VH-VL binders against B box and SPRY domain-containing protein (Bspry). Designs and how they scored, part 21

Target 1, 197 residues: B box and SPRY domain-containing protein (Bspry), of Mus musculus (Mouse) (q80yw5r259to455)
Amino acid sequence: SPLLTQLWAASVLGSLSGVEEVLIDERTVSPLLHLSEDRRTLTFIAKKSKVCSDEPERFDHWPNALAATAFQTGLHAWIVNVKHSCAYKVGVASDQLPRKGSGNDCRLGHNAFSWVFSRYDQEFCFSHNGYHEPLPLLRCPAQLGMLLDLQAGELVFYEPASGTVLHIHRASFPQVLFPVFAVADQLISIVRGPLAT
Key: E = the ipSAE of ESMFold2; O = the ipSAE of OpenDDE; V2 = 0.75 times the mean of E and O plus 0.25 times the DockQ between their complexes.

## First folded at step 17 (VH-VL; framework fv_tezepelumab)

Design m4 (from f4 with light chain R92Y; at its last look DockQ between E and O 0.77; V2 from the best seeds 0.00; counts 0 for: pae E 3.4 > 2)
Fold by ESMFold2, look of step 17:
Structure m4 (fold): chain C 197 residues (1-197), chain A 121 residues (1-121), chain B 108 residues (1-108)
Amino acid sequence: as target 1 above (197 residues)
Amino acid sequence: QMQLVESGGGVVQPGRSLRLSCAASGFTFSDYYMHWVRQAPGKGLEWVAYISYSGSNKYYADSVKGRFTITRDNSKNTLNLQMNSLRAEDTAVYYCARDLYDFWSGAFDIWGQGTMVTVSS
Amino acid sequence: SYVLTQPPSVSVAPGQTARITCGGNNIGSKYVHWYQQKPGQAPVLVVYDDSDRPSWIPERFSGSNSGNTATLTISRGEAGDEADYYCQVWDYSSYHVVFGGGTKLTVL
């Protein structure tokens, strides 16, 4: 029920312990994306920027980016404003996610190193390791909350406005995870987490 | 190794229907957006439609919108095109093609050999 | 409604460089892909993302794109390069794929 999911989300978010502000790591940003000065907004530019530093960490084909902060233990939460985009992926990735190439090994959700909630127009999925689970959402969320409990091995996608849980994925996650993002339409923005305002 | 094979072409009268199929092999079909592209005799390539990898999102060229329906069956690795209310100008070789990208840049790296559709009285 | 314009034909002497143009309003802001189609055959991707080649395509094929013109360049033209060539873009505003009208390359 909505009430039960709202109560669950509120209780878990209230127990967060020292979650740092989530910001995009500029070194990872695909040349298909523009990163805002405050490192919170990724804008899809539809064509690779000609001024592109060839960082080892930079995705060079898929329109991906990683956050700067790695999660190794504990409970973490962050929120992404997605109201302006009809094509995006958000979730977590291992530090072992390859950065270079046009293959599925760098394509979020199509490999063993990434776990993402995705939208393409009216199509919503949770994707991992080439398995795409359709999510029959009745409406397009304006904001997506992510909650990662590394001890319990849970990744939760929820709608902050209602507290409704959209999807729960349970797994034995790798030791090191980063928030990960992809944008293929307009823009998405990281909002402050519950503790960072 | 990677292969797309179209079938279902033939000769049909105007106003009738025809269904094309495309069988995929050598790659994970459900990972890719798929397209139909056609070519009238002696003419250039014309994009017809595409479909997302789950099948829930579909887009059509204006010339076929409302008459053609693109579908896919990921369990059978098949792409389909239901063509209703056929017209003489729909006469063409129909190709299925794999999209290297998803939503933003259609580069077609794998093509079938095509199937001929002829619409005439 | 986005339109790509190609010359209907281009001729080149053997061993010389052929250039096939693709015109479009602000095409330099879009990725351009190029296909080769020999008679009776399916198209083959020869250049994508303006200037990248599939690994099976010879380096004699190259591409550029700026302003209102994208160009496919085929150096050291051979009889085996005779084909129709199509440019193609994704029109972001309509979510449609657009092809140029095609260019017949003759090597003589």
Scores: ipSAE 0.404, ipTM 0.764, lowest interface PAE 3.4, mean pLDDT 88
Fold by OpenDDE, look of step 17:
Structure m4 (fold): chain C 197 residues (1-197), chain A 121 residues (1-121), chain B 108 residues (1-108)
Amino acid sequence: as target 1 above (197 residues)
Amino acid sequence: QMQLVESGGGVVQPGRSLRLSCAASGFTFSDYYMHWVRQAPGKGLEWVAYISYSGSNKYYADSVKGRFTITRDNSKNTLNLQMNSLRAEDTAVYYCARDLYDFWSGAFDIWGQGTMVTVSS
Amino acid sequence: SYVLTQPPSVSVAPGQTARITCGGNNIGSKYVHWYQQKPGQAPVLVVYDDSDRPSWIPERFSGSNSGNTATLTISRGEAGDEADYYCQVWDYSSYHVVFGGGTKLTVL
């Protein structure tokens, strides 16, 4: 029920102390991406740039990036501005996610180590371990909110402006999770906590 | 072994319809974008259409828009091409192909052997 | 619409290096893929993402891309390399796939 999901979202959001400030780990940023100085904006550059290949934490093929801070316990919330991009993935990944290679093991949503909301043009999906669940969204969200409850084992994607829950995933998550990002069109930007809503 | 096998080709008159099918095996079909590419006799390769993982995104060449429909059934590992209002210029070998990537690049690493479609009066 | 231009034919002597060009407006900003097609056969991917090569393709095949021209290079050409070669890009602005007109490589 849409009403039940709205009520649930409201209750969960009301219990949060605030939206967290998430910053990108520059060491992980793919050569296909440009990271802003404030470590919040990822811009797709289409062609691989010459980036230091000696960074073991850097993605070298897919346009991926990880947040600098891992989540291990508790309830976490962050928001990403995606209004400028028609091709992106946002969600969480475990520390077991490989960084190097062109295989599906490094491709977000195509392995057991990542859980992502994906957009490509008019297609919206939740992707995990190679399973892509279509999300019949009525409109494209300008912002995406993530709620991660590690105790409850729940990952929620919602639209901050309306409070509409877009998808809920329940799983036994590993102990260490990072916010994860991919963009293959224009840019996405992490919203500052106090300015999220 | 990863494989694509096209079927459904034949000889039809202009204005008629034909449905092509492509059976995939040896890989997780639902994990890949799929394409149709055609080649007229003695001519070059022409992209026709492609479809996303779930089928929510479909894209067509201008030459076939409004006449052709690409679909997929992931439960059956099958890609289809419904061709309506066929024209003589649609005569070609039709290939199905797997896309190696999503989002930012499209390279076709697996091809079928093709099925011949002939449109003639 | 985005257009790729290839020479209709290229000839090379056995043991020599063949170069097949693919022209496109600012093609250097795109990833180019190359396919080999022998008579009566389906196309085979030989180079992707400008210069990457499938593991089953010989090292004699290489690719480059800059400015307005991508190039497929076939070193130490042999009779078995005689085929049609097609360049291909993904046009991000239109969500379309674009092929070049193809180049017939003759080894004489």
Scores: ipSAE 0.519, ipTM 0.840, lowest interface PAE 1.4, mean pLDDT 92
ESMFold2 (binder alone), look of step 17: mean pLDDT 93; pTM 0.955

## First folded at step 18 (VH-VL; framework fv_tezepelumab)

Design n1 (from m1 with heavy chain F103L; at its last look DockQ between E and O 0.85; V2 from the best seeds 0.00; counts 0 for: pae E 3.0 > 2)
Fold by OpenDDE, look of step 18:
Structure n1 (fold): chain C 197 residues (1-197), chain A 121 residues (1-121), chain B 108 residues (1-108)
Amino acid sequence: as target 1 above (197 residues)
Amino acid sequence: QMQLVESGGGVVQPGRSLRLSCAASGFTFSDYYMHWVRQAPGKGLEWVAWISYSGSNKYYADSVKGRFTITRDNSKNTLNLQMNSLRAEDTAVYYCARDLYDLWSGAFDIWGQGTMVTVSS
Amino acid sequence: SYVLTQPPSVSVAPGQTARITCGGNNIGSKYVHWYQQKPGQAPVLVVYDDSDRPSWIPERFSGSNSGNTATLTISRGEAGDEADYYCQVWDRSSYHVVFGGGTKLTVL
C-alpha cells in the first residue's frame, strides 16, 4: 500500500512533512463545543451554549465540527492531539452529512457519510454506517494521525509517535470529504502543519 | 416497531445464578449502548449496568459489581445479564433499556416490559 | 456517589399544573431526563436533555434545569397523568447512571 509506505517513511524520518494545516469551520461547531481562536482546539461544554449563531452548517445536537477545508483529490494527512480527552471521534465526513437533528443521520460513525476513529474511556473503535469495529489498542494514543488517499480509496489511522498503524479502511469515498471531529470530554487539538503553498 | 423483550426471570435461592436475556427488534441493535435497570417491589428505579455498542466497555453499579456480568450478541440482537451469587436484595423487575446517546449523555428512550427475579430461601 | 432527591409525592387538581422537582448538587451542569411510570408498566421517557420532549409526548409536559434543581412541569393535569415520575442523570465522573427516588403524582 502506498499509504503504508508513506507511513513508514514518516515514522522513520520523524517529521511532520506533508502534514496539512487543518482548521475548524467555526460555522459548523456544535453548541456543545468551544472553538479556540486559532481554530484548532475543540473543547467540550457539558451544556449547550446559548451563545451560538444559527447557521445552516452548524451541528445543533451532537458535539460535532467539520474542518473548513474539503478534500476532493489526492493524498491528505493531518494529526490530532487527543491526549487530554477520553471521549472523541476523529476522521472524515462527506458533504452530505446532515447537520441538524438528533438522529443517527448526523451522528458520526452511525451513518453512511462519516468514517471515524472513536474513543470512549478504554474503548476504541472504527465506526462507519452503524458498524463499530473494536480496535484492541495496547495503549491510549496521545496523538492520532490520519492518512486519506482518495484515489486509492484508503483511510489510515496511525499513532505518529510510533508509526503504528491502528486501522485501515478501504472504501469508495465520495467526491468531497472533510476532516470531522467530535468531543465529549475535555479537548482535542489539531496539530499545526505547514501552510499550504 | 422498536421493541425490547426481557426473559429469564424466575425464583431462585440465595447464592444461585440466573441469566437474563433481552431481545431487540425494530432497530439496529449494534448502534446503541444498552442498559439494565431494576426495580424492587414497591421501590424506585435502580441502574444496574451499561454496555457499549461493541461490547468492549462495561460499567456496573456498586451493588452488583463482581457478581453481575453484562454482555451482548449483536449478531443475535441480544443483551444478557449473568447474575451470580444472588441475594435477597436482588429481587426486582429487571428492565433492559436502549440508550439514546453515546459519549455525551444517557437517556433511555426504549424500555422492555421487564422480567421478574425473585431471590428467596 | 451522585444523589438525586425527589419529593415522595405531589398532588394536583384536574386542570391545574403539577411541578415535580429533582435536586442534585450542581444538577444544572448536567442534562436531566424524566420518566413516567404507571402501575404495572415500564417507564416511559417524557422529557430528556432538561427540556426536550419526544414527539409522542404531549406539550403539556415540559422540563427545566438550573442551579441545584430540575423541574418537570405538567400543565393541565388530567387523570391519565397519575403515575410515578423519576429524574435521571448521567454521571460522567463515575460513568454511572443515577435515578432519583421517584415522585408519586396524584390527580385529585
Scores: ipSAE 0.834, ipTM 0.918, lowest interface PAE 0.7, mean pLDDT 94
Fold by ESMFold2, look of step 18:
Structure n1 (fold): chain C 197 residues (1-197), chain A 121 residues (1-121), chain B 108 residues (1-108)
Amino acid sequence: as target 1 above (197 residues)
Amino acid sequence: QMQLVESGGGVVQPGRSLRLSCAASGFTFSDYYMHWVRQAPGKGLEWVAWISYSGSNKYYADSVKGRFTITRDNSKNTLNLQMNSLRAEDTAVYYCARDLYDLWSGAFDIWGQGTMVTVSS
Amino acid sequence: SYVLTQPPSVSVAPGQTARITCGGNNIGSKYVHWYQQKPGQAPVLVVYDDSDRPSWIPERFSGSNSGNTATLTISRGEAGDEADYYCQVWDRSSYHVVFGGGTKLTVL
């Protein structure tokens, strides 16, 4: 029953509720990252850029960025192309996620403010609050879909090409969540949704 | 107090095996990638191996690949190094070290005191 | 495989500035970390990410990294700074860690 419900929900998501237009907030982008002009592609630079503007919102140590759009209620979906990267984190973060310092409170998945699907080479995990749950994937996904249902308290990671649910996390989420990203190899790109204007 | 304590060193004959352990305390062990680093008497530091959170990533220096196996037990806060087919060149103090980073290998902020392995006939 | 080169030794008088170099092909594109090791002790991280210090390391320890050379600088050298110093990088292509050969600092 829960399996059939998960597969049916993933199939319905691909047809309904649409993929959100998600753009990166340039003010949050770590100096380890370059943001494309269309604000959808984050590229890992490997060393901090000296020309990034100081912003209160900017991550200054970890290679993180937030989306500009916050989610407060309802059902939301977005897709990230991850085919070019073997080192990344994608998911959601609270507006309370600290931006400055080398501590775990800014490190995605290592604090109570962030919930992420992560990959590093052969290791896939779901991480939250320092708990790193291994995900035994049979193959490297080219795209990752996220579905956030704030009323139900569910965060779903799925593979859009197959409709396969990769992981479901159930929790009481804080009121305001942003899509969040980290990249430490090559690049990741937010897939343009049907609301792209 | 964050601490790493190695054990299991000793004197062994070439071709034998030895198992090293590293006990972690004072921090959340499962939250960090871990490394083994060795130092032959009178010589410099040589990286040996590292392991990711679950052990899905394991990497070895060319000099030990195929002979050494790094493992971890997060329920016991323990890092291990199984050392098979030991050679005289493996004689060294073996350190375990904590990695500050999780999407690349970086700086080692906590080291154990080391355990001596001597391989001699 | 990536190689880091350090001079075997450096000597300075007390109160003078010591500079320990770490050579590598395009090392300026990598983050360099530095460790101090006193006899019979484990290494201690003194500089990381080229120029950052752990909070307990005094500001007279500093680092720089450009082109093919990274440098650890110890201002106002003290007898307590006598140690071996190692530079270290991550090699992204192999997922391996690389150490330099070490430099013995003496303070006369």
Scores: ipSAE 0.515, ipTM 0.816, lowest interface PAE 3.0, mean pLDDT 89
ESMFold2 (binder alone), look of step 18: mean pLDDT 93; pTM 0.958

Design n2 (from m1 with heavy chain D102E; at its last look DockQ between E and O 0.05; V2 from the best seeds 0.00; counts 0 for: pae O 7.5 > 2, placed apart)
Fold by OpenDDE, look of step 18:
Structure n2 (fold): chain C 197 residues (1-197), chain A 121 residues (1-121), chain B 108 residues (1-108)
Amino acid sequence: as target 1 above (197 residues)
Amino acid sequence: QMQLVESGGGVVQPGRSLRLSCAASGFTFSDYYMHWVRQAPGKGLEWVAWISYSGSNKYYADSVKGRFTITRDNSKNTLNLQMNSLRAEDTAVYYCARDLYEFWSGAFDIWGQGTMVTVSS
Amino acid sequence: SYVLTQPPSVSVAPGQTARITCGGNNIGSKYVHWYQQKPGQAPVLVVYDDSDRPSWIPERFSGSNSGNTATLTISRGEAGDEADYYCQVWDRSSYHVVFGGGTKLTVL
C-alpha cells in the first residue's frame, strides 16, 4: 500500500535525529561542474574547465560528483533541491565506482556501483546496473529526499514536502556508500541539515 | 613546523608481520593524501601505497598488494602500514610522505626521516 | 606498467649546467616531479608539475617536459648539488605512482 509505505517512511524519518549535513568532495567534481564555496551547489557549465586538478578520485568525463562523507553503517538522510534542473541524477555510489573514462562504468545508473534517481526532462526513472525503471510521477519534485538504511539494505527516494515515497530500492549494498550527484542542466543544491559531520 | 616521523621499523624473519606508523604534525593531516615509499639499501625509490584524505580510497604497488595495508587515523594524525608475510625483498627504509596539495598533486613535499625494516632469516 | 628511464649517472663541472633526463612513453602528457636525495637523507622535492619550483628551492633548478622526455636542469652547478635525482609521475591508468631509477649527479 502506498499509504503504508508513506507511513513507514515517516516513521523511519521520525526516528532520525535529523537530516545530515552532506558536502561535496571537491576532489571528485567533474570538470563539467562548478562547485560552490560552501560545497553544496553543483552547477553544470557545459564546458570542461581547464583549472581542474588531476587526481585519482576526480571524474573526468561525466558531470558527476561524490559527497565527502562515507556511509558505512546505520540510517542516513539527506535532501537535494532539484527545482532548477531538468537533467540530474541523485543517489548513492560505492567507493568502487570508476572515476576515469567516458564509458558506462563511470556513468551513474549504468553500472553496478551506483543507484540513482534520474530526471531527463519529463522522464523519471530509477537506474542501477544499466536497468532503468520508469517512475510515473504526477509532478516534478522540487526537492528529493534520500533515506538510506544500510542495515536493512533499503534506499528510499521521497518528496520532502508531501512525504510521498517515490521509489524504494532494496539491495545488499556494499560496505561503503557515498551520496552521488550528476547534473547536466543548471544546478542542484544540497539542503543544509542540522547535523554537521 | 610541518613534519612526519616514522616508527616501527626493525629486524624480522620472513613470513612475519610488522606495523609501521607515521606521526604528522604542523599541518591539517586530514586534508592531504598520504603515501608510503620505500628504498632498498643502495637502490632507488619505490612507491608502496597511497591513501586518500578520508581513507576511503587506497592503492598499492603490485609488489605489496595483498600483503600490505595502508590506514590512517585522522583523529590522531597518524598514518600506518601493516606489513604481513614479509619477504627479504621488503628490506628497505620506509618513508611516509605527504602529497603536495590539499587536492591530489602526485608530488610529495614533506617526507619523514624514514624507518629501516630488515627482513632476514 | 608505466616505466620511467633515467641515466644512471651524470657529471658536470662546477659552474656548468647539468641536465638529467627522464624518459617515458608520452611522458609529456603527464606531470613530472623531481626529487633530490643526498646520502643518508630523505628525498627533497625540487621540481613539480613539470616546471614549478617550491619557494625554498633555488632558481638554478628548473624543469621541462615534452614528448617522451622530461628534463631537470641545474644551472651553475655547485658541489652541494651532488646527489641522486629521481623523476616521478602518477599513472592514471593504474593509479600507481612511478619513480625513475634515479640519476647520480657528480660535480667534478
Scores: ipSAE 0.017, ipTM 0.582, lowest interface PAE 7.5, mean pLDDT 90
Fold by ESMFold2, look of step 18:
Structure n2 (fold): chain C 197 residues (1-197), chain A 121 residues (1-121), chain B 108 residues (1-108)
Amino acid sequence: as target 1 above (197 residues)
Amino acid sequence: QMQLVESGGGVVQPGRSLRLSCAASGFTFSDYYMHWVRQAPGKGLEWVAWISYSGSNKYYADSVKGRFTITRDNSKNTLNLQMNSLRAEDTAVYYCARDLYEFWSGAFDIWGQGTMVTVSS
Amino acid sequence: SYVLTQPPSVSVAPGQTARITCGGNNIGSKYVHWYQQKPGQAPVLVVYDDSDRPSWIPERFSGSNSGNTATLTISRGEAGDEADYYCQVWDRSSYHVVFGGGTKLTVL
């Protein structure tokens, strides 16, 4: 039920004692993005301003980035401030997600390697493997929380201020998952976890 | 092998309706935003409408807004354009086109061969 | 209601370089895409993102974009390049797609 799901999410967040420290892996950042000094803010650069890097891990076409933090077991939570962007994707990806080219294998939500909550203008979707599920949100969230329970095989998207669950995806996830991001309008920022100083 | 094929064009009187269809093959249709673009005889290209992956986000040129409806059926790999209250200035070849991008940059890498719509008495 | 302006026609001698312009207010801040259309055929994407080329398009096609002008450049022009050429942008303020009026290229 919706009420029981919200109580479950609140209980899990309380048991976790906050959110993980999630930092962007600079080696993965697309040349369409600028990464802040503290490695938490991705800003969309309307046109590429840097030459292509030799880094094998760097996305070279889509405006994507991965976090450095890998999740292999257990329960994990992180929050992204999305209030300044009307075009973004946030979620998880496996280490098998290709980095190079304009193909769908690098395009978040369009392959078997990525699971994302996406926004474009006033429309929201959950996307995986080329299937795009519309999410009828009543208002645009300012922050988007992710909760990943690898034992239960659940990925939960929620609004931190209200505790409202926006979407739950159940799957048998790959062995290793990373937080993944795309931004094509203004910026998004990872909220600092309580363990960060 | 990627292909778009339009159908449903014809000759109609002003004020009547037509429904265009576009059949997609050789690629995962549900992964792409789709567009209709038209070209009046002897004239340039004019964008008509686009539709997002699921069909939940739709935009129209001012000249057709309120009269045309773009839809898609991802289970059948089809894009549709319902054209109501047709006018003489709607006479054109209608192309469907695949958007290579999403979000903020549209480039059309696959086009159909078009279907002709003629609106005349 | 963003507007793109192209010359109606451009002529070039065989073997010479053709340049087709696309004018727009601050077009250098937008990605510009170019299409080739031969009589009775659908348009074909030849340049996208100002200067990138689909893998099936010859290296002779290139593009640039700065200030108020984007340019499609066709090196070593040949009779097979005779076509109409359209520039196109996505206008973020309206979420509309905008085409230029088209340029007829003649190789003579």
Scores: ipSAE 0.228, ipTM 0.710, lowest interface PAE 4.5, mean pLDDT 87
ESMFold2 (binder alone), look of step 18: mean pLDDT 93; pTM 0.958

Design n3 (from m1 with heavy chain Y33W R98K; at its last look DockQ between E and O 0.88; V2 from the best seeds 0.00; counts 0 for: pae E 4.4 > 2)
Fold by ESMFold2, look of step 18:
Structure n3 (fold): chain C 197 residues (1-197), chain A 121 residues (1-121), chain B 108 residues (1-108)
Amino acid sequence: as target 1 above (197 residues)
Amino acid sequence: QMQLVESGGGVVQPGRSLRLSCAASGFTFSDYWMHWVRQAPGKGLEWVAWISYSGSNKYYADSVKGRFTITRDNSKNTLNLQMNSLRAEDTAVYYCAKDLYDFWSGAFDIWGQGTMVTVSS
Amino acid sequence: SYVLTQPPSVSVAPGQTARITCGGNNIGSKYVHWYQQKPGQAPVLVVYDDSDRPSWIPERFSGSNSGNTATLTISRGEAGDEADYYCQVWDRSSYHVVFGGGTKLTVL
């Protein structure tokens, strides 16, 4: 219900404390992406850069990147500014997520190692292990908030401006999860700190 | 084995309509963008339309826009092409094809064998 | 709108290297894909993303793309390589897929 959703949002926002700063791990960044100096902005450059180093941690085909911070226990929250992109995926991935190749094993949401909220134009989905749940959003979010409770096994996607819960996924997550990102249009940026209306 | 099978081709008069279907098997149909591509006898390949994996985004070649409608039914693993106001220049073998990627249209890794549409008079 | 230009035919002696070109304005900024089509058959993907091969395609098939020209290279040409070859891109600005006109490869 609308009332239940509003009460949930108020409770979650009131309980947030100790939110870690999330920064992109430059060693993981696909050659299709440019990473800003502050390590918070990923910009899609459409075609692989020939000057990217061939590191074992780097995604070499899909326009993916991982955060440097691993989540192992507890409750975590981060926010991504998505207002400039109509093509992105954001969520969490296991440390077992493969980095190399054009197959589904590296394609976010199409394997057992990644859990993502995705957008293409007006099409929104939550995806995991090749299962895509359409999300009937009436408006495109400008910011996308994520909450991860590793003990409870919950991953929540919400809109910070309204507090609206967009999706809740419940699972037995692996011990180590990283924020994960893909962008195929313009840019996305990690936002510092808890949201404010 | 990944497979696409087109059906619904035939001979029709100009101005009439025809509906093509493409049945998918051996892969998760709802994961992929899908395309229709046609080839007139003795001519090259011409892209016709694509549809996103949920069906909410659709794009058409200028030669068919306003006359053709691409749709999909993910519960039946079926891609469709409704062709209205058919013209002689629409005569071709029509292929359905699976896109390799998401976010953008890339290569087409699986093709059907095609169904022939002849618009004659 | 965006146009890809291919020569209508290319000939190669058996055992020699064939090169099939695909011209387009700033095609080097796009990924180019290549298909082989034998008479009476559907197209088959042989090269994608300029230079990558599906695992079942022999290493004799290779590709390159820079500037205004992409090239499909077939080393040690053999009779089984006779086919029509098409280049293809996706135009990000229009969201359209574009094919070249096709090149008939003859091994003589």
Scores: ipSAE 0.237, ipTM 0.703, lowest interface PAE 4.4, mean pLDDT 87
Fold by OpenDDE, look of step 18:
Structure n3 (fold): chain C 197 residues (1-197), chain A 121 residues (1-121), chain B 108 residues (1-108)
Amino acid sequence: as target 1 above (197 residues)
Amino acid sequence: QMQLVESGGGVVQPGRSLRLSCAASGFTFSDYWMHWVRQAPGKGLEWVAWISYSGSNKYYADSVKGRFTITRDNSKNTLNLQMNSLRAEDTAVYYCAKDLYDFWSGAFDIWGQGTMVTVSS
Amino acid sequence: SYVLTQPPSVSVAPGQTARITCGGNNIGSKYVHWYQQKPGQAPVLVVYDDSDRPSWIPERFSGSNSGNTATLTISRGEAGDEADYYCQVWDRSSYHVVFGGGTKLTVL
């Protein structure tokens, strides 16, 4: 019901005030991506670039990046501005997610270690372990909110502007999760939390 | 072993329709974008169409746009190409091919052996 | 529309290095893939993402891409390498896949 949606949105907004700022771990950033100096914006660069350092944490094929922030307990929420990108994945990944290789092991949503909302043009889906659930969205979201409740084992994707829940996934999550990102068109940016503004 | 097998080719008159099918095996079909590529006798490769993993997005070469329709049935691991208003220039071996990537069209790592379509009066 | 240009034919002596070029406007900004096709057979991917190689393809096959030219290099050419070779890109602006015209490699 509309009332329930509004109540849910209010609850999410309330939870945002206590959430830690999410920044990208520069060591994980794919050579297909450029990371902004403030560590919030990932830009797809279409071609692999020479990386200054070859860290074992760095994705080397897919346009992936992990946040530096690890979630282990509690309720977490973050928002990503995706209005400029028609190709992206956002969600969470465990620390077991492999970094090297072109296989499905490193491909977000195609392994057991990642849970992502995916867009390509007008196609939206939720992906985990190679299962892709289509999401028949009426419009492209400009921003995507993620709500992760590790205690409840629940990951929620929603549109912050309307409070509309786009998808809910329930699972037994591993102990350590990171926000994860992939961009294959233009850029996406993590929205600063209230404390950072 | 990953495999694609095309079927449905044959000889048809101009203006007629034909439906090609591609059966996939040995990989998770729904994980990948799929393509049709054709090759006229003695000519080079020409991309025809691609379809996203769920079928929500489709694109066509200008030469076939409005006449051909690409579809897929992930429950049956099949890719299809409905060809309407066929022309002589559509005569070719038609290949189905698997895309290597999910975010964007990349390399085609798996090809079928092709099915021949001949359009002649 | 985006266009890829290949020489119609390239000849090489056994044991020598063959180079097949693929020209395209700012092709260096795109990933180029290469396919080998022998008579009566389907194409086979030999190089992808400019220079990556499938594990089942010999190390003799390599690729490079910069500026307006991509190149497939086949070192120590042998009779079995005689085939048609096609370069291919994906054009993001049109969402089209584009093939080159193909190059016939002859091993003399």
Scores: ipSAE 0.175, ipTM 0.724, lowest interface PAE 4.0, mean pLDDT 91
ESMFold2 (binder alone), look of step 18: mean pLDDT 94; pTM 0.959

